VH-VL binders against NAD kinase (nadK). Designs and how they scored, part 52

Target 1, 268 residues: NAD kinase (nadK), of Syntrophomonas wolfei subsp. wolfei (q0aze0)
Amino acid sequence: MKIILVNNRFKENTEKKAQEIAGQLSALNVEVIIDNGLDEPYAGTVDFIMVLGGDGTMLRAARRYGQRAIPVLGVNMGTVGFLSNIEINELAEYLPLILREEYSLEARMMLEVAVFQQQSLLTRVFCLNELLLRSNSPRMLSFALEISGQKLEPYRGDGLIVSTTTGSTAYSLSAGGPIADPQLDAFIVTPVASHIINKRPLVVSPEREISLHLLEEREAIIGIDGQIKMDFGAENRVLIKRAPHPLLMVNLKAKPFFTSIDRSLQRQ
Below, E stands for the ipSAE of ESMFold2; O stands for the ipSAE of OpenDDE; V2 stands for 0.75 times the mean of E and O plus 0.25 times the DockQ between their complexes.

## First folded at step 2 (VH-VL)

Design d33 (from x34 with light chain S32N; framework fv_ixekizumab; at its last look DockQ between E and O 0.01; V2 from the best seeds 0.00; counts 0 for: pae E 16.3 > 2, placed apart)
Fold by ESMFold2, look of step 5:
Structure d33 (fold): chain C 268 residues (1-268), chain A 122 residues (1-122), chain B 112 residues (1-112)
Amino acid sequence: as target 1 above (268 residues)
Amino acid sequence: QVQLVQSGAEVKKPGSSVKVSCKASGGTFSSYAIHWVRQAPGQGLEWMGVIIPILGTADYNQRFKGRVTITADESTSTAYMELSSLRSEDTAVYYCARGHTYKYSSGYFDYWGQGTLVTVSS
Amino acid sequence: DIVMTQTPLSLSVTPGQPASISCRSSQSLLHNSGYNYLHWYLQKPGQSPQLLIYLGSNRASGVPDRFSGSGSGTDFTLKISRVEAEDVGVYYCMQALQTPLTFGQGTKLEIK
């Protein structure tokens, strides 16, 4: 058995714990690859991915490995997140089930984001939560949204969020988007500080293709999962599709989604 | 440590049906695609269809014209392929294989069963 | 259906010499993800097929470094830098871009 341990090298507690877990697994004759973000993603065959950290570390793992259809387990090491399944102090309890591969999986839709300069592909990335288009200056943006070739009336404002249902509780929520059941597949399109009152959030079929481009020369940024940013200008266009493969999240411990969002919506 | 273990060889008459089983062990069953591929004696490989057990959906090569049915039982980690209205041309080794992808069309087959010889003899 | 064409259909190679197998598809296999959905398998005599190269150029676990895959779009090549006796068998390319999944005709490799 070969697994990847994904951690965040910038937190000393997390790095030490990853080494401890790697030692425990090695003693059980499990080959361990540590991914702390410094190297390119491991390209070889892997049976399981264990993410040690919070939602941010899970987002990086999803971007790196989510298209490879490998089970991914979120192990919480701090602040309660939406993407972890078990806590670090529970790992010993569940480790036998992990090694015997006795767990269920939940599929979570991802976005495929392609950024073009004119007709030339500039970059392609995948994300679990959202793409954010935002202004990178004091001036608001004027931009076009197309959904499967259907041109909507122009947008004016600070930007736009295109989110998965998993990302509905992240930045999309703060911008006024709905909370969505993460078991559904959909795009959630949420305007950010729209100058146009009739621009409401949209829930869109995952079979659609979403295109964005600027209508005026402005400095803008494309943000991915709040962790990657790319400059975006009048010569650029972005195309957003459902990714070919969902993230396969390991489910060892039942976590009640609707009770947790009720608590999270309360202040404190 | 994934293994795919198939049911044993079968001899069938034309017009009958055969159901081949493929039991997965030492690995995840529900989230990976299970494909069926056959190989007639001395010939190449022919894809028959696929199921993704977690979704319960199957897709088929139309060349079999509704003669093939692929199912899965998550509780036993077993996939099944049933081929009906057998012809002598259906004599082949039938393989199950695990696709290393969630979506049907993008997978490579990383683990293969040992094969099941089905002989259709008139 | 995407047609996969392999050449040659048979080759006989002296041990230690290189070998090259070509695979051409009737449509581009380059997916929007940036991957080529083209895989290579080896079926040794009397055995099930085994994965050799996936997504055009990635070696499967346990596959020796002498095997390499290259190409993109419609034209793909499997190379063996030094053929060894254990490499005997039939090599197949397969496209996984669209259902039905389709294989090349196979290339039988023998040691001379």
Scores: ipSAE 0.000, ipTM 0.418, lowest interface PAE 16.3, mean pLDDT 85
Fold by OpenDDE, second read of step 3:
Order: structure tokens, then C-alpha cells, then sequence
Structure d33 (fold): chain C 268 residues (1-268), chain A 122 residues (1-122), chain B 112 residues (1-112)
């Protein structure tokens, strides 16, 4: 068995724990790769991914490995979030199940985000939470939203979020988007400070495609999961689709999503 | 409560095919494996194959020599087992069962369907 | 394929007396995790099989403590400390170490 331990190199606690767990797993004849984000994603075949930390670390892991259909377990290390399944102090209890490969999985839809310069592809990224288009100045943006070839009225505002249902409890929520059942596959299109008062979020079928472009020469940026940032101008276009593969999240412990929403939303 | 409900009894001619359904309720269908096991009259249990719906992958007992096809429809939480080129020896009660496994092995069957009798006769 | 061999194939027991069923595998069922991938099922007359013991020694939910599983490697035993009328049926061991999953022949337990 080969396992990737994903942690945050900027969090010493997660780094130390990763080393400790790596030692324990090695003693059990498990091959371990530690990914603290410093190097490129491990390209070899692995059987399991263990994410040590919070939601941010999970998002990075999802972007790096989510398309590979590898079971991913979130192990919370004292943070509040939605993407961890067990606590670090529970790992010893559930480790036998992991080693026996005896667990269930939960599929979480991811986004495929493609950014173009005219007709040329600049980058393609898979992400678990959201794509954000926002102004890089105090001025509002004017941008076009198209859904499956249907052109909507131009948007004016600070920006727009296209989120998965997983991401519904992230920035989309702060922007006034709905909380979505993570078992549901859908896009959530949430305006950010729209010029139109009470501009409503859209819930869109995952079968559709979403495109965005600016209608004027303005300084804008694209953000992905709050971790990737790139400049976005009038010459650029972004296309958002459902990723071809979901993130396979390991389900060792049932979590009452709706019961624990208030607690989990304490991200301050 | 988790339940597996199978389709009704079938009577088939030799050489034909049969498709048995297994609908799961009370749990998360795609999170688990669905196994198929058959039992000829007065005989023991024989494992036929397994599917992991969330992965869309299946594994089969090679003794069936490609006659078995297992599929799953996540939208309806239903698994299917199709057995082709039926023979009299295929007369049996066919069971679906839920398993806890990622790679087809290691798991145990905690819930079983009620069984589907398939009779193959001329 | 891993061959599973049960003994005896039939057993007649007086109510209140103990019963023991043996299951032998053609190769070790001990997984690298330290657990044995051997499970026991009971099929009562006219019913579907039901899980009795999993991973060699763990009782399934709702299974009375008079049932116990033991063994490791290639030799396993299911014991019933005090047989009751409701215990009548066919007991099967099953290996899940590798595909194809394979069952023992079954042991038919009857009441004297």
C-alpha cells in the first residue's frame, strides 16, 4: 500500500504530525509520500491520500490529486471546516479500516476551469470549491455571463462566484449564496455585490457550461479556491464545466451536515 | 433502515438472458459495493461479482466466463445483474448484498436482498 | 481460487448444548493489516443469508453473545455456547481476501 500524506508546510503542527504518521505507517510496511505543497504533485500510483489539516489543505489536495480517482481522507487538526471526516485523535481508531481498504466513498463534484486568451487556452484547473471573478480596483466590473449558450443580462458588480455545492459553505455563502446539500451536484452562481439590488444566485445543472468575460477594459482577477490567483482582462474568457471526475472523499465517520452547519460555519 | 429489494422471480428458456434488479434504500447507494451471490436449489452460495457504483467498476467470477454483467444506476439507487446464455444449471436464487470495500475484497455483506428465483427450463 | 472447507457438513445438537463449526482455507486469510478476512453467515430456513461474524471474531449487530468466532491464518472456528431453536439453518464461512470471494460448503445445524 502507498499513501500520500498532504499537509501544510506553513503549519508546523501538520508537518510534525505528517512525519510522525509517516513513521507509523512505514513501520506497518506502508509506503508513504509526504506532500507539503513545496514540490510538484507526486506522479506515481498511490492507493490513498490522507489530508492533515483544514479545508484549505483539502482544497489543495483536491486540485493536485482529485482527477486521479484516489480516495481522499480529511483529517482535521483542530480547525473548523466542512471537508474533514475524522479528527486527528481518531486516526488510530480508523487506521485499521484504512489499511484494510474497508471504507465507503462520497463523490464531490469538482469544477473544470479553463481560462483563455482569445482562442488560446492559458490554463486548466480542477477545483473543489469555486471560481471567483472580481474587480482588482474600487470600480465595479461589467461582465457577461453565458450559460449553455444562453446570454444573460450583463452583470455589474464587484464580481461573480461559480461554486460547487461543496463550495456553497465557502465564499459563496459569504456573498449571499444558498447552503447546498453536498450530496447534490450543481453549480451555484452567486453575485458579489451586484449593482442590482437583491440579484439572486442561480442554481445551475452540472450538465451546463458557464462562460464569463469582461465587457470593458478593466483590471480583474480570477481566484480559484482562494488559493490560486491570476490576472483577467477583456481579452480573456473563462469557461467552467463539471470536472470529468469527482473527488472521492473517504467516509469513515458519518457527519451530520445540516445539524452541524452553525458550528462548522464558525470560521472567524 | 437499509433495505435491498430485488425484482421478482423469472422463468427463462435456455440460451436467453435474465436481468435482475436490486434497489437500495435507507442509505447511501453509491458509497458501498453491491455483490451478487447465487444459490442453486439445495446447494451452497456462489459469488458472482461486485460493482462499486461510485467508481463504475465491476469485478466478476471468471467461472461465469463473461456471461455476467453487473451495472448500477446511481440515479435510482439500483444495481443490476444480467446473466446471458442461460443454462438449466443457472437455476438458482440470486441475491444482492451490500459490502464495505474499496477494491472488491475485504468486505463483508451486512445487508442482503430477499433473493430472486430464476428458473431455466425448456 | 481460495478453497474454503467446512467441517462438519451437518450437525445435530440438543438445545442448550454447545456447537462448533470449523472452516479451513487453502491459504492464509491474514491480511497485512493484522485482520483475518474471514466472515460467517447464517441462512435460516427460507430466508436470505445474514451476517453473523465478520473479520474472524466480531459479532454483527444483533447477534447474541452465545456466538463467537476464533482462529487465524487458515483455521477458523464458529462456536455456539448454547444452541437454541432459532439457530437452525446453514452456516457459511466466506473469505474476502481476494476475488473471487469464496464460500465454504455450508454446515447444516439441526435440533435433536
Amino acid sequence: as target 1 above (268 residues)
Amino acid sequence: QVQLVQSGAEVKKPGSSVKVSCKASGGTFSSYAIHWVRQAPGQGLEWMGVIIPILGTADYNQRFKGRVTITADESTSTAYMELSSLRSEDTAVYYCARGHTYKYSSGYFDYWGQGTLVTVSS
Amino acid sequence: DIVMTQTPLSLSVTPGQPASISCRSSQSLLHNSGYNYLHWYLQKPGQSPQLLIYLGSNRASGVPDRFSGSGSGTDFTLKISRVEAEDVGVYYCMQALQTPLTFGQGTKLEIK
Scores: ipSAE 0.289, ipTM 0.734, lowest interface PAE 2.0, mean pLDDT 92
Fold by ESMFold2-Fast, scan of step 2:
Structure d33 (fold): chain C 268 residues (1-268), chain A 122 residues (1-122), chain B 112 residues (1-112)
Amino acid sequence: as target 1 above (268 residues)
Amino acid sequence: QVQLVQSGAEVKKPGSSVKVSCKASGGTFSSYAIHWVRQAPGQGLEWMGVIIPILGTADYNQRFKGRVTITADESTSTAYMELSSLRSEDTAVYYCARGHTYKYSSGYFDYWGQGTLVTVSS
Amino acid sequence: DIVMTQTPLSLSVTPGQPASISCRSSQSLLHNSGYNYLHWYLQKPGQSPQLLIYLGSNRASGVPDRFSGSGSGTDFTLKISRVEAEDVGVYYCMQALQTPLTFGQGTKLEIK
């Protein structure tokens, strides 16, 4: 059995804990590949991915490996978040279940983001939470939104978020978007500081294609899961679709979404 | 408690098709593999194929040469096995069974349906 | 395809006596995870098969401890230490190392 351990080597205690876990797994005849985010993703076949850290580390793992249909387990290292299933101090108890494949899986949709310049594809990336288009200057953006060939009236404001249901509690929430059940597949389209008062968040079918382009030259950026930043100008277009494969998240214990989000909002 | 409940017995003419259903309750349907196994009267067990609902993919025993199709409807937690171009030799009890993993192989069958008798006669 | 061979094909046992069933595979079922993907099922007359032993030697929930599985690689054994009337039926081994999944021919256990 081959397992990828995804960690952030710049977080306290994470590198040493990853080495400790790798040693435990090797003693059980498990081959371990450590991915600290600095190198290219491991290209070989693997059976399981363990993410050691918070939501940010899980987002990176999803971007790197989410399209490969490999089970991904989030192991919390003491940070608050929504994407982990067990705590690090519980890992030894659950390890036999992992090795026997005695766990349930939850599918989480992902976005496929393609950025073009003219007719040329510049880059294609996948993400679990959202794409953000935003102004990178004090000047408001003017941009076009098209949903499955339907051209909406132009947007004016600071930007737009296209989110998965998993991402509904991330940037989309801060911009006024709805909280969505992550078991649902949908795009949530949330305006950022729109100058047009009647522009509202949209919830649309995950079979839709969403395209964005600027109507005027402005300094803008595209942000992916808050981790990747790319310059975006009037010569660029972005196309957003449902990714071909969902992220397969491992459930070893019940984690109630609604009571967790309710408690989080109460404490804000 | 997890239960797999199959559709009722059917009598079919040679050359026709049959579609047997398997409805899962009491657990997470999409997290598991649903396998189909048949048993001719007085004979042993024969694996037909499997569907992985969470991936939307299926794998089949090549003995059936494209006659078998397995599908799943996650909204109703139901798997289906369709067998076409029926022959007298296809007379059997057809079982659905849950594999404990999401994979095509490795899994043990922890829950079985009650079986569906399909009789193929002229 | 992996071929599974069971011996004997039938056996008749006096209540309280032990029974032993052998299952041989044409290829090793030991996976690099360290587990043997070999499972045992019992089909009682008129009923669906039920899981007895999984991954070579683990008893399924509700299975009495008089049932045990052993073996590794290509040679596996199911033992019943003291056969009881409710043990009557056909026992099947199954390999799950690769598709197509394959079963042994079955071993019919009957009471004398």
Scores: ipSAE 0.275, ipTM 0.724, lowest interface PAE 5.1, mean pLDDT 89
ESMFold2 (binder alone), look of step 5: mean pLDDT 92; pTM 0.949
OpenDDE, look of step 5: ipSAE 0.000; ipTM 0.484

Design d35 (from x34 with light chain S33R; framework fv_ixekizumab)
Fold by ESMFold2-Fast, scan of step 2:
Structure d35 (fold): chain C 268 residues (1-268), chain A 122 residues (1-122), chain B 112 residues (1-112)
Amino acid sequence: as target 1 above (268 residues)
Amino acid sequence: QVQLVQSGAEVKKPGSSVKVSCKASGGTFSSYAIHWVRQAPGQGLEWMGVIIPILGTADYNQRFKGRVTITADESTSTAYMELSSLRSEDTAVYYCARGHTYKYSSGYFDYWGQGTLVTVSS
Amino acid sequence: DIVMTQTPLSLSVTPGQPASISCRSSQSLLHSRGYNYLHWYLQKPGQSPQLLIYLGSNRASGVPDRFSGSGSGTDFTLKISRVEAEDVGVYYCMQALQTPLTFGQGTKLEIK
């Protein structure tokens, strides 16, 4: 059995804990590949991915490995989050179940984001939460949104978020989007400080294609899961589709989504 | 709590097709492999194929490939096995069973349906 | 395809006596993960098969401790230390190392 152990080397003690866990797994004849985010993703076949950290580390793991149909387990290292399933102090208890493959899986949709310059593909990335188009200056943007060939009236404002249902509780929520059941597949399209009357969040089929481009040259950026930033100008276009494969998240422990989000909202 | 409930017995003519359903309740459906196994009268168990609903993929025993199609509807937690070009030799009890893993192999069958008798006769 | 061979094909046992069933595979079922992908099922008369032993030696939930599985690689044994009337039925081993999954021919256990 081969496991990728994903960690964030920049957090205190996480590298040491990752090495300890790798040693424990090796003693059980499990081959361990450590991914601290610096190198290219491991290209070989693997059986399981264990993510040691918070939601940010899980988002990185999803971008690197989410399209391979490999089970991914989020192990919380002391921060509160929505994407982990068990705590680090519970790992020893659940490890035999992991090794015997005695767990259920939950599919989480991902976005496929393709950025073009004119007709040339510049890059293609996958993400679990959202794509953000936003002004990189105090000036508002003027931009076009097209959904499956249907051109909407122009947008004017600070930007737009195209989110998965998993991302509904991330940036989209802060911008006024709805909370969505992560078991549903849908795009949530949430305007950021729109100056146009009646521009509301949209919930659309994940089978649709979403296209964005600027109508005027402005300083703008495309953000992916709050972790990747790219310059975006009037010569650029972004195409957003449902990724070919969902992220397969491991459930070892029941995690009540609705009561968890309800408690989080009471603290805002 | 987990239970697999299959559709009722059927009598079919040679050359026709049959579609047997298997509805899961009491647990997560999509993340487990759903296998189909048949048993001819007085004979042993024969594996027909498997579907992994969460991956949208299926694998079949070569003996049945081309005649068997296994599908799943996650919204109703129901798996289906359709067998075409029926012969008298296809008379059997058809079972669905849940593998404890999401994989085509490795799994032990922790829950079984009650079985569906399909009789093929002229 | 992996061929699974069970011996004996039938057993007649007095209640309280032990029973032993062998299962042999045409190739090793020991995976690099350290597990033998061999499972045992019991089919009682008129019923669906039910899981008895998994991964060679682990008893399924609710299975009495008089049932035990042993073996590794190509040779496996299911033992019942003291047969009871409720144990009547056909016992099957199954390999799950690779598709197609294959079963032994079955061993019929009857009470005298």
Scores: ipSAE 0.383, ipTM 0.764, lowest interface PAE 4.5, mean pLDDT 90
Fold by OpenDDE, second read of step 3:
Structure d35 (fold): chain C 268 residues (1-268), chain A 122 residues (1-122), chain B 112 residues (1-112)
Amino acid sequence: as target 1 above (268 residues)
Amino acid sequence: QVQLVQSGAEVKKPGSSVKVSCKASGGTFSSYAIHWVRQAPGQGLEWMGVIIPILGTADYNQRFKGRVTITADESTSTAYMELSSLRSEDTAVYYCARGHTYKYSSGYFDYWGQGTLVTVSS
Amino acid sequence: DIVMTQTPLSLSVTPGQPASISCRSSQSLLHSRGYNYLHWYLQKPGQSPQLLIYLGSNRASGVPDRFSGSGSGTDFTLKISRVEAEDVGVYYCMQALQTPLTFGQGTKLEIK
């Protein structure tokens, strides 16, 4: 068995723990690759991904490895979040199940975000939470939203979020979006400080395609999961689709989402 | 770039066995499923089976009645399809394809091998 | 087994004109979470099949926007807004809801 341990190099506690766990796994004849984000994603074959840390680390892991259809386990290290399944102190207990592959998987829809310049593809990224389009200045943006070829009235505001249901408890929530059941596949389109005060978030079928482009010569920013930033101008277009495959999140421990959501939100 | 390279054409006698290889390069191997699909001359596509190397499990089209064995060697990133008790009706081009599948769900084939012609004749 | 039925089995189209291919499944291919496990492939003459549309309506990488997939449940449609010479070949729908995976009969597209 080969496992990737994903941690955050900027958090020494996670690095130390990754090394410790790597040692333990090695003693069990498990090959371990540590990914602290410094290097390119490991390109070799692996059987399991263990994410040590919080939601941010999971998001990074998802972008780096989610398209490879590898089971991903979130191991919380004392942070508040929604994407971890077990606590670090529980790892020893569940390790035998991991090694025997006795676990269930929860499929979480991801976004496929494609950014174009004219007809040329600049980048394509898979992300777990959201795509954000926002102004790069204190001025509002004017941009076009198209859903499956249906052109909506132009949006005016600070920006727009296109989120997965997983991402519904992230920035979309802060922007006034609904909390969505993570077992549901859908896009959540949440306005950010819309000129139209009562502009409501949209819940959109995952089978639809969402297109965004600016209607004015102004610079904006594309944000992905709060970790990737790209300049976005009038010559650019972004296309959002359902990723061709979901993130396979390991479910070792049942976590009742709706029962625990209040606790999680109150701690933030 | 992901590539699937298959072994060369085979000519076999009825009753014999054939083993076709499919080597993957340019991407991951174990994290994806390898499917086998065949196409008789002038006919459509027929799914034969799949292997998910990471799981070490395979599933087969029961229409082949146990004549098909699919294996994978992760060390060489190579999948194999063996068809036994060959008949003239088994004459076809055999394709391997990479699938985005976990436990045989979802699976679409984004990359295909070049195909291997297997001719069964007396 | 899920039976996939394509119509028509052959289609002759004038370049620049639209084309439409239907695919029907014997049972719903719609997953409870909203995924349609229906994919479209094109096999050009003398070549291996290539992915066109996945999960009902998503274009594969490199596929021109003149190709589109639609439908849900048991009825699916592949459309080509403006057929070009390079579109000649046999189109297949495939269900991947359950094993065994099954293909439609194929639709041969020719240019007039």
Scores: ipSAE 0.005, ipTM 0.472, lowest interface PAE 11.1, mean pLDDT 91

